# Designs tried in a protein design chat: VH-VL binders against Jasmonate-induced protein homolog. Part 35

Target 1, 185 residues: Jasmonate-induced protein homolog, of Atriplex canescens (Fourwing saltbush) (Calligonum canescens) (p42764)
Amino acid sequence: MASTQAMGMTEQQKKSVDEMVEKATNMGVNVQAQNSAVVSMINQTNVSMTFNENHNWSGSVVGTGYPKSIPTKQSRQFIHQGDAKDGSQGAVVYYGSNANGEPCGWLLAWCAPTNVTPTKPNRVYVDCGAQSKFDTISWDTIKAKLDVGPATTNFTDVDTETTIAAGVTSTGSFASVGAAFGLST
Short names: E, the ipSAE of ESMFold2; O, the ipSAE of ESMFold2 at other seeds; V2, 0.75 times the mean of E and O plus 0.25 times the DockQ between their complexes.

## First folded at step 20 (VH-VL; framework fv_iluzanebart)

Design c2 (from e5 with light chain T53Y; at its last look DockQ between E and O 0.60; V2 from the best seeds 0.76)
Fold by ESMFold2, look of step 20:
Structure c2 (fold): chain C 185 residues (1-185), chain A 120 residues (1-120), chain B 107 residues (1-107)
Amino acid sequence: as target 1 above (185 residues)
Amino acid sequence: EVQLVQSGAEVKKPGESLKISCKGSGYTFTNYWIGWVRQMPGKGLEWMGIIYPGDSDTRYSPSFQGQVTISADKSISTAYLQWSSLKASDTAMYFCARIGDKSTHAFDIWGQGTLVTVSS
Amino acid sequence: EIVMTQSPATLSVSPGERATLSCRASQSVSYNLAWFQQKPGQAPRLLIYAASYRATGIPARFSGSGSGTEFTLTISSLQPEDFAVYYCQQYNNYPYTFGQGTKVDIK
């Protein structure tokens, strides 16, 4: 059947997201994380990515905070500790460049409820594109989309040829979030 | 009271353009994803894509990317499905549907459907 | 993308009898599974969400179960108005794919 799809999650993206979820799981187990999101992000672009901003709807980052940079072809992690009632719900934006050297951004948002149930599952939302897209973010709009979002998703911005994929799963007492920040061919 | 009302049936020729509509009422249109679903004659349901009218964030099924355009005009609470050049194989029933709130997370409200017939 | 497979394709059932419909996902979708009913000439209607929760106004004879890759819709005592096509749909991964449908016919 058709072996290529323009906007679907590629086998390589799925593999990268799965690796990041596993890395997040291993970290969460090692530090005995509870009621938190453990987040692992890989930079699959050609330049280092720089932290731009975060947003918290519930919970906060712990330890050494958000990675200030993610070097090319490397991954970085953080732990976001949830509140007792609403768990861990947050977002991060990283900046970098596309293949043409144009400034771009990648947004990852997650929802990891304190108690995962069939009607309150873990969720992710992703976006990417020109850096100017992230000059004025409506966090209420992102939250509304996240609240009904999937556990695994991707997005490709055709104008900048940037792409992002992410997934989340429950592992015992915490959620493991994996994301791949990249470029489309 | 929450309703999605679609535009009427269309009979078109191959090569013609078409834009069908889905108007929401009884709720805040910009706060919910709207999806489009195709049902070819005698066949099942196919998810085509969704749009968040509040910011026009649009996500397509890979099978429909580049084949149709999904859009919305939030000022009149209306979503659209559009073809630039129809083919006979586009003959189908097209539904719009709303993704419900954080408790439901599924298509909870459906439009009545728009039958599109494309023939010479 | 996740393939949803329904069985059987057609179920012939007498009114008052029990109907059991199956839906299998090609990979885990957790509890992110909905069931819809569609009658001829009508739009689909949401029956079940989150694998087992009834939508507003759905009669108690409809129940859903399962998680991961295997799901079941049960109609405990089939009524005349229940003869329709039933679809499952996963909403764990974009794109949100449907099964091919199970037609429930009068025996």
Scores: ipSAE 0.822, ipTM 0.908, lowest interface PAE 0.9, mean pLDDT 92
Fold by ESMFold2 at other seeds, look of step 20:
Structure c2 (fold): chain C 185 residues (1-185), chain A 120 residues (1-120), chain B 107 residues (1-107)
Amino acid sequence: as target 1 above (185 residues)
Amino acid sequence: EVQLVQSGAEVKKPGESLKISCKGSGYTFTNYWIGWVRQMPGKGLEWMGIIYPGDSDTRYSPSFQGQVTISADKSISTAYLQWSSLKASDTAMYFCARIGDKSTHAFDIWGQGTLVTVSS
Amino acid sequence: EIVMTQSPATLSVSPGERATLSCRASQSVSYNLAWFQQKPGQAPRLLIYAASYRATGIPARFSGSGSGTEFTLTISSLQPEDFAVYYCQQYNNYPYTFGQGTKVDIK
């Protein structure tokens, strides 16, 4: 029986992503965000997660930057300000551990165009697995996949039993991105 | 000319293994997702999963997770769909299709289909 | 997953008349909706993407509209070659589910 990677969010993942989108929306409304991606991430693993790296295709983080850590069962947020032409397009990688204590990584990428249209929608891409998977990231490859990706997605790495889900929606003048970093067990 | 050309029809018995192919030409094979779609006799279309041949990133529909293996050999611009042990209920037409670039976002190029018949 | 429901199951239309096909999503898919045509023994053919944009080479008599949960494909003067089954597909969420199809019979 071959190892396979599931698609489609569970009800629990959908609820977690919706809560993170709501947190991002509330933050964006409170600060009157414009042409931005407001990103909220929850750590549903058993250890604190640490920031590893980011990538920018368009725009940059504002304020105090990317959260350096995300404690177990807590959420953290950041705002990524888009440029005038191409909006906010970026990615983050966080490290943690699976249930066996093995080093793992979670990658979240988003595309929030300055002007959302039927042919330029908001999109997300997610990945997770062994930490070594993220030692040599091809950002051009991730961008190519992100550019034709969905607005809501998930991924489970069967080998490490890690999982990630994310969604993005427009909220007037900004995009709300919610993500749940977790374990499949 | 952008094409996806699939392997020929197969007649198999339950319990046998099978690997069918989808060869892309006329474009950069490693830069586009390839998906597999099942159509059972007289029925509609079912999305099985996709692969990005450039890095073998593979995503499955929950209905097909653990039932089939999607793979690719980028050196010969070919994607594969395979079964380790066929069942009679696997009798269907199988299509491969390419997801277009960022301006299209949908299955824009389809293979001709591979008919798989599994009978005892 | 998102369930796509098409209606009617079968539509009989005389050549030169208008055909209207409906597609409903179980939750919003925004504009992330495509329409395909499939003739017997053939692969599907992309007609419409992004709810309303015609794919390259598709005749102007095919048009799409809608957003969110309700979508329509219109054929504005049915031709004999339009006898086929038509499928909608959402690409907002994996898995990218198809509707069950609408068969268009030429009367």
Scores: ipSAE 0.807, ipTM 0.909, lowest interface PAE 1.1, mean pLDDT 93
ESMFold2 (binder alone), look of step 20: mean pLDDT 94; pTM 0.955

Design c3 (from e5 with light chain S30R; at its last look DockQ between E and O 0.56; V2 from the best seeds 0.75)
Fold by ESMFold2 at other seeds, look of step 20:
Structure c3 (fold): chain C 185 residues (1-185), chain A 120 residues (1-120), chain B 107 residues (1-107)
Amino acid sequence: as target 1 above (185 residues)
Amino acid sequence: EVQLVQSGAEVKKPGESLKISCKGSGYTFTNYWIGWVRQMPGKGLEWMGIIYPGDSDTRYSPSFQGQVTISADKSISTAYLQWSSLKASDTAMYFCARIGDKSTHAFDIWGQGTLVTVSS
Amino acid sequence: EIVMTQSPATLSVSPGERATLSCRASQSVRYNLAWFQQKPGQAPRLLIYAASTRATGIPARFSGSGSGTEFTLTISSLQPEDFAVYYCQQYNNYPYTFGQGTKVDIK
C-alpha cells in the first residue's frame, strides 16, 4: 500500500528542514558568518551516520570541519566558506543504514552564490539510496543538476526506503542550508 | 536547432499499456533535465516529473508517483513516459520540455505534444 | 506543495490597451517564477523567468514583476496575437507547480 504522505515533502520533512535552516541561521548569526553556507543536518534514521566524503566546486569547510558522525536523532553543523567570485558550492555524503540494516548513503549538495540575484539563486540537490550508489560519483553530473536545482527539494529511494529533504535560504551575508536524512518507513 | 520531437497521437482502450517518446536534438541531451507536463482537455498544465538522462535520475510529482514511469535512453537521445494500465482519465495532451541552463532554470524548449485518447 | 493561484480567470481587453495578470503563491517562491503563454493547439512558450527576465525573442511589451508570493505579468500594449492562456509556474520547490491559467480574450 502506498502512503499519501510519501508523495512529496511530508509535513514532518518540512518541519525538520525548517528547524535545520533555523539552526543554521542561528549558528551563522552567532559566528557572524560571511560569504558562506552554514549547513545543519539532522539524522532521522535509527543508527549513527558517518561521514564518507565531500566535494568542493567553490570554497571549503572551515573551523572544526565536517562532522565525522551524526548520532541518531541528533543534528550537526558545519560552515563552508565561499570564495569571492563563486561563493560556497559543495557536497557531502554520509553513510548509515535503512530499517532493514542495509548500508545506505545520503548526499547533500548546495550552491550559495556570493551575490544572490533572481538569476543566480541559492540551490540544493539531494540523493539517497543503497550505499553502492555512491561508490563512483560523477561530480560534474551533480554540478549540472545542482546548477538548475530548486531552493527546496526532497527525494525518496523506493528500493531502500530512504529519504532526504533539504532547503536553502539567504540570511544577510550567508546562506542557511538545512537537511533531514531519514527513512520513508 | 534545439528541438524536442514527440511521438504521434495515440488512441487506446482502458487497461492497455502505452509508452510515448520525446527525442531531443541540437544540444547535449544528457546535460539537461527533461520534464513531462500533462494537460487534460480544457484544463491547465500539470508538472508530472523530470528525468536527467545522463544518469537517469528521476523525480516525480506526488500526484504522479507510481502512476506513470519516466525513463530515458541516452544512446538515442530519447525520454519516455509510460503507463502499465491506462485509464479513461489519462486522456490528455502530454508535453515534454527541457529545463534550461543555469541562467534560465525554466522550461525553455517544449515538444509539440502527444495527444493520448483513452476510450472504450 | 506550493499552490499557485492566478487571477482573473478570464480577462477581456481591447487591442492596444494594457493587460495585467496576477499570480499568487501559497508560500514564498522568492524570484523562482516563470510565465508561459499557450495559444490554442500549441505548446506553451516561455515568456518570463526569474520573475522579471524576458526569455529570448520575447517582445518588450511583456514584462514581469514581483517576488515572494505576489507576481504580475503586464502586456503594455495588447496585440491581436496575444490572445492566449497565460500560466505562472514556480520552480522554488519540487514539485514545480503551475497556476490554473488566465485566459486573455481580445475584444
Scores: ipSAE 0.867, ipTM 0.926, lowest interface PAE 0.7, mean pLDDT 93
Fold by ESMFold2, look of step 20:
Structure c3 (fold): chain C 185 residues (1-185), chain A 120 residues (1-120), chain B 107 residues (1-107)
Amino acid sequence: as target 1 above (185 residues)
Amino acid sequence: EVQLVQSGAEVKKPGESLKISCKGSGYTFTNYWIGWVRQMPGKGLEWMGIIYPGDSDTRYSPSFQGQVTISADKSISTAYLQWSSLKASDTAMYFCARIGDKSTHAFDIWGQGTLVTVSS
Amino acid sequence: EIVMTQSPATLSVSPGERATLSCRASQSVRYNLAWFQQKPGQAPRLLIYAASTRATGIPARFSGSGSGTEFTLTISSLQPEDFAVYYCQQYNNYPYTFGQGTKVDIK
């Protein structure tokens, strides 16, 4: 596989991620979320995206589960309830297509510890690209990268011209995760 | 003992290619990000990018995207920094460094540095 | 990207005295802040991570504090071997930017 270069977050991506974090925060407050990650994702591609897969390292989704689809230019949310020891740590993969109609995938992973400390902060990991990139995911590898990752990040796949940005912050008793799934063009 | 050992100093001319190396030992090389940091003469430290050798996941600083190639060969526990055509402005000290385990979260082990001199 | 600004540029301190180095981030980096020491001709060495946690083997005279946008490295009793340049670095966002450094000269 050809190496894919990372690029800095654009002002548009920062704005979109901040809006999704705010939407997650409002949802978490409304439902009195505790020890959980409230996740809001916006589809900034030109087609509807469909749920492919999730992974749990700790905790599990609650309520109506993961959104089965995210219509173009719309956002969807879910709540991932953490366990007592390790909080909420999980990932989701959504499929869609790029501007050329080629199948693509977007991966969002998060770590929201039960008790956030300076050495156990909230973290995110993101990836995107050709759909085939996600045929065989090593979740141990994703976890290792997530465990030392930043609180705000982005990735652009040059070959497919797909991009993803995400951020996470503490909101009292829960973490707010915002993500923007998009195209780099 | 956990170590990163870099290749030796290089003296090159503008337009030449170069690939410098960073070999890790004493730990599971594929489980840690390796980063590259530039230090121009008399200047501070600049983060260039990182690679996860386990799957070659590579992330660049925007300032260095397209200017260098970061790669790894996990079979010999070695990361690389590569130029296709050197410029005099590439003259600098280049360090590799490991991002520590989840308890550390920062560059905890550094290579000794590779001095690259590019002159006519 | 996040700009890290250190002050002062140079600090002259006698052995046994307290040195205080400042680092400011252009936006919040929470606790995702590290301090490094670099002696002439050597690689940087990690001193502090997570704003205030000493790395393994770092003497207790080095302490870090702060969160968000303002951070401090304190050397409580400067030793002759502490002559160096000190850098802060944020790791909240890629790229993981460094401050420009504070040179500590021993009087």
Scores: ipSAE 0.754, ipTM 0.893, lowest interface PAE 1.4, mean pLDDT 92
ESMFold2 (binder alone), look of step 20: mean pLDDT 94; pTM 0.956

Design c4 (from e6 with light chain Q27S; at its last look DockQ between E and O 0.48; V2 from the best seeds 0.73)
Fold by ESMFold2 at other seeds, look of step 20:
Structure c4 (fold): chain C 185 residues (1-185), chain A 120 residues (1-120), chain B 107 residues (1-107)
Amino acid sequence: as target 1 above (185 residues)
Amino acid sequence: EVQLVQSGAEVKKPGESLKISCKGSGYTFTNYWIGWVRQMPGKGLEWMGIIYPGDSDTRYSPSFQGQVTISADKSISTAYLQWSSLKASDTAMYFCARIGDKSTHAFDIWGQGTLVTVSS
Amino acid sequence: EIVMTQSPATLSVSPGERATLSCRASSSVSSNLAWFQQKPGQAPRLLIYAASYRATGIPARFSGSGSGTEFTLTISSLQPEDFAVYYCQQYNNYPYTFGQGTKVDIK
């Protein structure tokens, strides 16, 4: 009778997020990133994911921009350059499908302040579910939740059996964000 | 004045349902996470989960996923903790608490607690 | 999930003396650490957030320190009203977790 849905980060999700944080760190070191979020995302679903939209509260993507697609079981990266005052604060939405072929979305948001302090830490927010959930996004609501969010989190949508996990770690120069987009099945 | 006021103590039997409440006042209720914390008799504090009343975004501790339902009615600034079938092991004090602003990130305002007793 | 371990379980201290409470995290929580005080029959009260910042209205005799995995709450000169149970709590990772508590008793 009681729900038996996903109850937290699995060992595989933890490992995947750690690997993505490491990829982001290596990229940031190699390009000498400053005042930025270096973001690495792995698609652990059964179909290719397609970029839907982004939102910027502070800063903007640099280089070749947001990955247009993330093939199944592969990772993609981007660098989001912060502004001088408020650092890098943004979000991305990717679309794909669940195990039943139903359209779904995955949202990753991050906050990487210019100066990380105990009261202004790096933060993440995640969400996933039916694609229609992302037709109308309240970015103010997501920002309010992100602003008090943790450094490591996950979410599972029981209706679509989708899941997402993310973590952020700090360096003195940039933040490394790792995320795993997946299915709970 | 910012406060959270919880519903009164409950005495129940195993198998009964229960919904306890936490009403916020003195602030914009929909803009802050509300969490629930259990304290079993003589024991420490256990984080159960949180809800963002503005959009009902709900996150559970794995230990409590599927064991309770956290919900909110933003029209009356009230969060809820609910059991469909109580067990004797649910006997505890239950607190609600608000996560503070972006500089604090911690439970800054607490309800007074609701004692739930489940016994034959 | 991150396990928070407090020591000692009980600390017996005379009024006017210094109390030092320890909290250890199983993995780094950076500075996303809070301390709470709870007296019998009452809700917890926030003392310290962000590892070292006093909450509003908390007396200066309370101080927090540490980062990463090791944290300390210090009460520099215990007052009669400070005899209570103290909990640390991390908010770096969902799910948030509390330590098991340290009871500060009158010697």
Scores: ipSAE 0.831, ipTM 0.916, lowest interface PAE 1.0, mean pLDDT 93
Fold by ESMFold2, look of step 20:
Structure c4 (fold): chain C 185 residues (1-185), chain A 120 residues (1-120), chain B 107 residues (1-107)
Amino acid sequence: as target 1 above (185 residues)
Amino acid sequence: EVQLVQSGAEVKKPGESLKISCKGSGYTFTNYWIGWVRQMPGKGLEWMGIIYPGDSDTRYSPSFQGQVTISADKSISTAYLQWSSLKASDTAMYFCARIGDKSTHAFDIWGQGTLVTVSS
Amino acid sequence: EIVMTQSPATLSVSPGERATLSCRASSSVSSNLAWFQQKPGQAPRLLIYAASYRATGIPARFSGSGSGTEFTLTISSLQPEDFAVYYCQQYNNYPYTFGQGTKVDIK
């Protein structure tokens, strides 16, 4: 339908990611998180999103686990506790619908090393699109891309008009991951 | 030896199409991002976008989204940069470059460049 | 997007002397910063990654420092082969961005 994707992260996406990082930071401080990723996700679509799957390269979710749903225009959080050696490295996939009611998916992956250094920084990877895109995921491929990825990124799928943005920062004790799941229209 | 070898210089007219290539050798082509970088005459470097040839995951700089096509043919270890209709302002040197592994993280190997001249 | 600003635009240094090049980011890029050297008619060459780590085969006279928004490339004891244009690049945020370059002329 038509329009060239927005020029990188829109001002609204940037603001939403920053707010989600701040929300993750506040949660991590409140629970005294250590060696973990605290993840905050906002659903900026018009329907509720449903948890589909996760993957762990190191560490695991703690507490009440992954949010089973994220209502429209609301945020949900989880804490992923890292292993002593390799920290917290994982991914989640949520399903929802685009503006035309077509099934879509949003993938967020993060890397939060136990010892953050200039050559082992916090990183994120994102993807979105038709739900069928996520029927077969090569987690080794996602990991390879994540391992050389940025701390802040976005992606827009032109065919479904879905978009995702994410960022990660560190407070020293834990990593704060913020993500915005949305529509490019 | 890890190497990226680009196709030769091109002299074109405005409105013509063009597809230039970047062939990787000496490493597993499908396991590394390949990026394209433009350098206009007398100017600096501009990141255009990247592709992961293993699954064709392609990411564009906003300035180049919709202006060029980045693609790859993993069966021949080759990435491509393509225009459907060249403009005089497309006159530039174009480099491909590989993003290194998790130890390096930066453009560690560069092609020799392809000079594209578009003149009316 | 993050704007990378290099200074000075041109630097004239005698052989054997120290050259100091600056790169400033419009917002923090942590240590996700690389330096490249480009000689006339050639492709860029990676010098420094992660702000301060030398790439394979790069002489010890090249060193990088900084984090956040301010970064420095230092060339100790400049050699004739070091005259070139030097670019910084951040890889903290997509899209990745380059500075506009510093040309190092040898007197």
Scores: ipSAE 0.827, ipTM 0.916, lowest interface PAE 1.0, mean pLDDT 93
ESMFold2 (binder alone), look of step 20: mean pLDDT 94; pTM 0.956
ESMFold2, look of step 22: ipSAE 0.818; ipTM 0.905
ESMFold2 (binder alone), look of step 22: mean pLDDT 94; pTM 0.956
ESMFold2 at other seeds, look of step 22: ipSAE 0.810; ipTM 0.908

Design c5 (from e6 with heavy chain S56K; at its last look DockQ between E and O 0.68; V2 from the best seeds 0.80)
Fold by ESMFold2 at other seeds, look of step 20:
Structure c5 (fold): chain C 185 residues (1-185), chain A 120 residues (1-120), chain B 107 residues (1-107)
Amino acid sequence: as target 1 above (185 residues)
Amino acid sequence: EVQLVQSGAEVKKPGESLKISCKGSGYTFTNYWIGWVRQMPGKGLEWMGIIYPGDKDTRYSPSFQGQVTISADKSISTAYLQWSSLKASDTAMYFCARIGDKSTHAFDIWGQGTLVTVSS
Amino acid sequence: EIVMTQSPATLSVSPGERATLSCRASQSVSSNLAWFQQKPGQAPRLLIYAASYRATGIPARFSGSGSGTEFTLTISSLQPEDFAVYYCQQYNNYPYTFGQGTKVDIK
């Protein structure tokens, strides 16, 4: 039901993703990140979001790990250190609620190769929706989709009215990943 | 051999429903995105959307979201493009295409096309 | 949405001559750019991916170059079977988008 609009990134999503990419870039420059993904996530929902799980295909988080929560309208960052051969390839899932208070999840996956080339670019994959969608994740399926994914994308789940957008850029010796976790309303 | 075979041409009236098919063979159907591309008479190519048949993850171009339904039946290695109520402006050639592996990352295999004609 | 603009709309060349086709993106697509060939009544065929890599089975006379916003497809010596419409497509951002095409005609 309801008339659909064009499902590309909204102006707000574009601004939020660009802001998060810039925040990731500034952090990566400040700490002199190498062969890593610096990830910045903003919670644009009405409740605090909590960390649920991660997955690593290559590399691992460093420092104090993944942010355990992301307060409403705030951002949090982490650094995922890549392996020498395959760089940084990972995913995170955060839980929160939609505008109706229903439990929901947001998934962000990234691929930041050690050496970015035309055939091995930086990539992202995103998903969101009801929390139950994330009870049984096929990480092999997510990886297959990530491996052919774009550098900038978004997804809106019409049933829960949740949305997510993400982008990744090469920044010197590291990748900057920005993501906006939000509601489509 | 890897191929995509589409259903035959359709002649329909405005308001009728239609579901056209794209059957993949020679590869693991559930491991590759399948996309749909429209070509209006005398015009260029328009990306409509893609589906990952393994989990039915479906992503639409904004121009086509809500206008068509993309689906798949993995048990018979077939993707579908569907209209609930055709318009004369839906008259076009419709192609399905597979996105290749991570080294190619482009539409590497195409179906032969399905001509859909919608006229009173 | 990224707009892909091709030029010229039509290119008239003789067999054996060089053809140069241009494609411009409204914002950077890095090297996430493909070229397709389409002959009348046929499906498109992938020629080039990643801006400059030939797809399997594509003759060496086809080459691609460029990155960012400016891309070129070159056909070094036109064969009779090369007279077709050529499309560029970016796959950097969803939604993916095609250029409007360049028709390569016999002079």
Scores: ipSAE 0.811, ipTM 0.908, lowest interface PAE 1.1, mean pLDDT 92
Fold by ESMFold2, look of step 20:
Structure c5 (fold): chain C 185 residues (1-185), chain A 120 residues (1-120), chain B 107 residues (1-107)
Amino acid sequence: as target 1 above (185 residues)
Amino acid sequence: EVQLVQSGAEVKKPGESLKISCKGSGYTFTNYWIGWVRQMPGKGLEWMGIIYPGDKDTRYSPSFQGQVTISADKSISTAYLQWSSLKASDTAMYFCARIGDKSTHAFDIWGQGTLVTVSS
Amino acid sequence: EIVMTQSPATLSVSPGERATLSCRASQSVSSNLAWFQQKPGQAPRLLIYAASYRATGIPARFSGSGSGTEFTLTISSLQPEDFAVYYCQQYNNYPYTFGQGTKVDIK
């Protein structure tokens, strides 16, 4: 497709992100989520991904916590409960490998304000690449970028041929976050 | 007092390289995204991409990925737009612009523009 | 990507009269919508952000409204300096996209 050659968000990535947003929505409705981000992530790489790290600017994960692993071609979910004032704002990093077997990382960050307004909307930030990129993360820098980020985005790292896409939307009392971790092969 | 000042107009031939600049002043340059916008003669505005100078995080519109290089030198508060081999179809006005703070999310400050003319 | 469509292409209005400019998104952009003014030979100028919030220093005659897929810029009493091209731009989805512009001319 012309969009994959230009390394933008493909129709397949858009479909995958939309499916993950819908999965997050269904989970949030089923558990009656309030003031939270319900996050669904799909691993579209060829190896299992392992949890490395999280960061919280506001709120915290609830229930069984962050998935320790995401098996290849499968999805996993978690719920991040927001604080009363600033809602749910956090990030996760997962490790895996690219098509050449090189260690890689995928970062997903979200901002789900307690009350969405025109000047405080839902936002996402994504990054991916060599695993060493994530050895030293400036969370203040990630937050600054997230605070002016879009509701739907993607990134492709040309050196490792990794890609990530994510989207967020409000569904009543909670935000639904969907993400696709993948390869740009 | 917040300003973006761009380098002067350029007249080039096809196949030549070019690097144009956008210098920010009056604010903390490394804390804001800088974007580039193309306007072809008689046409509208096209978003090309953005860079976060603090860590050089660079994001391109798919239409411009691989066609130009966006970079920054934070030590002199300057962003760049660069071509390795110009084409006649690169003839356009090029603007840099800053994405505002977390309440705005929009291009709040613009450079004056750099006219690039590429002709045999 | 999200396509932004502006109408009309050209709007002829007398000074002192009201102008209404429309912008339509191919998908919902919530309120993540900005309006810009551009005069010939000049850089664009931010007028409205978040669909309805005036940027600093913008006169009260400019107002924005809308959410989702349909947005309006209104100039309540056109001044001589308001004859320009106006662009809408969404920043909800990467890549960010502009509408093709509406030219506001003297009738």
Scores: ipSAE 0.858, ipTM 0.924, lowest interface PAE 0.9, mean pLDDT 93
ESMFold2 (binder alone), look of step 20: mean pLDDT 94; pTM 0.956

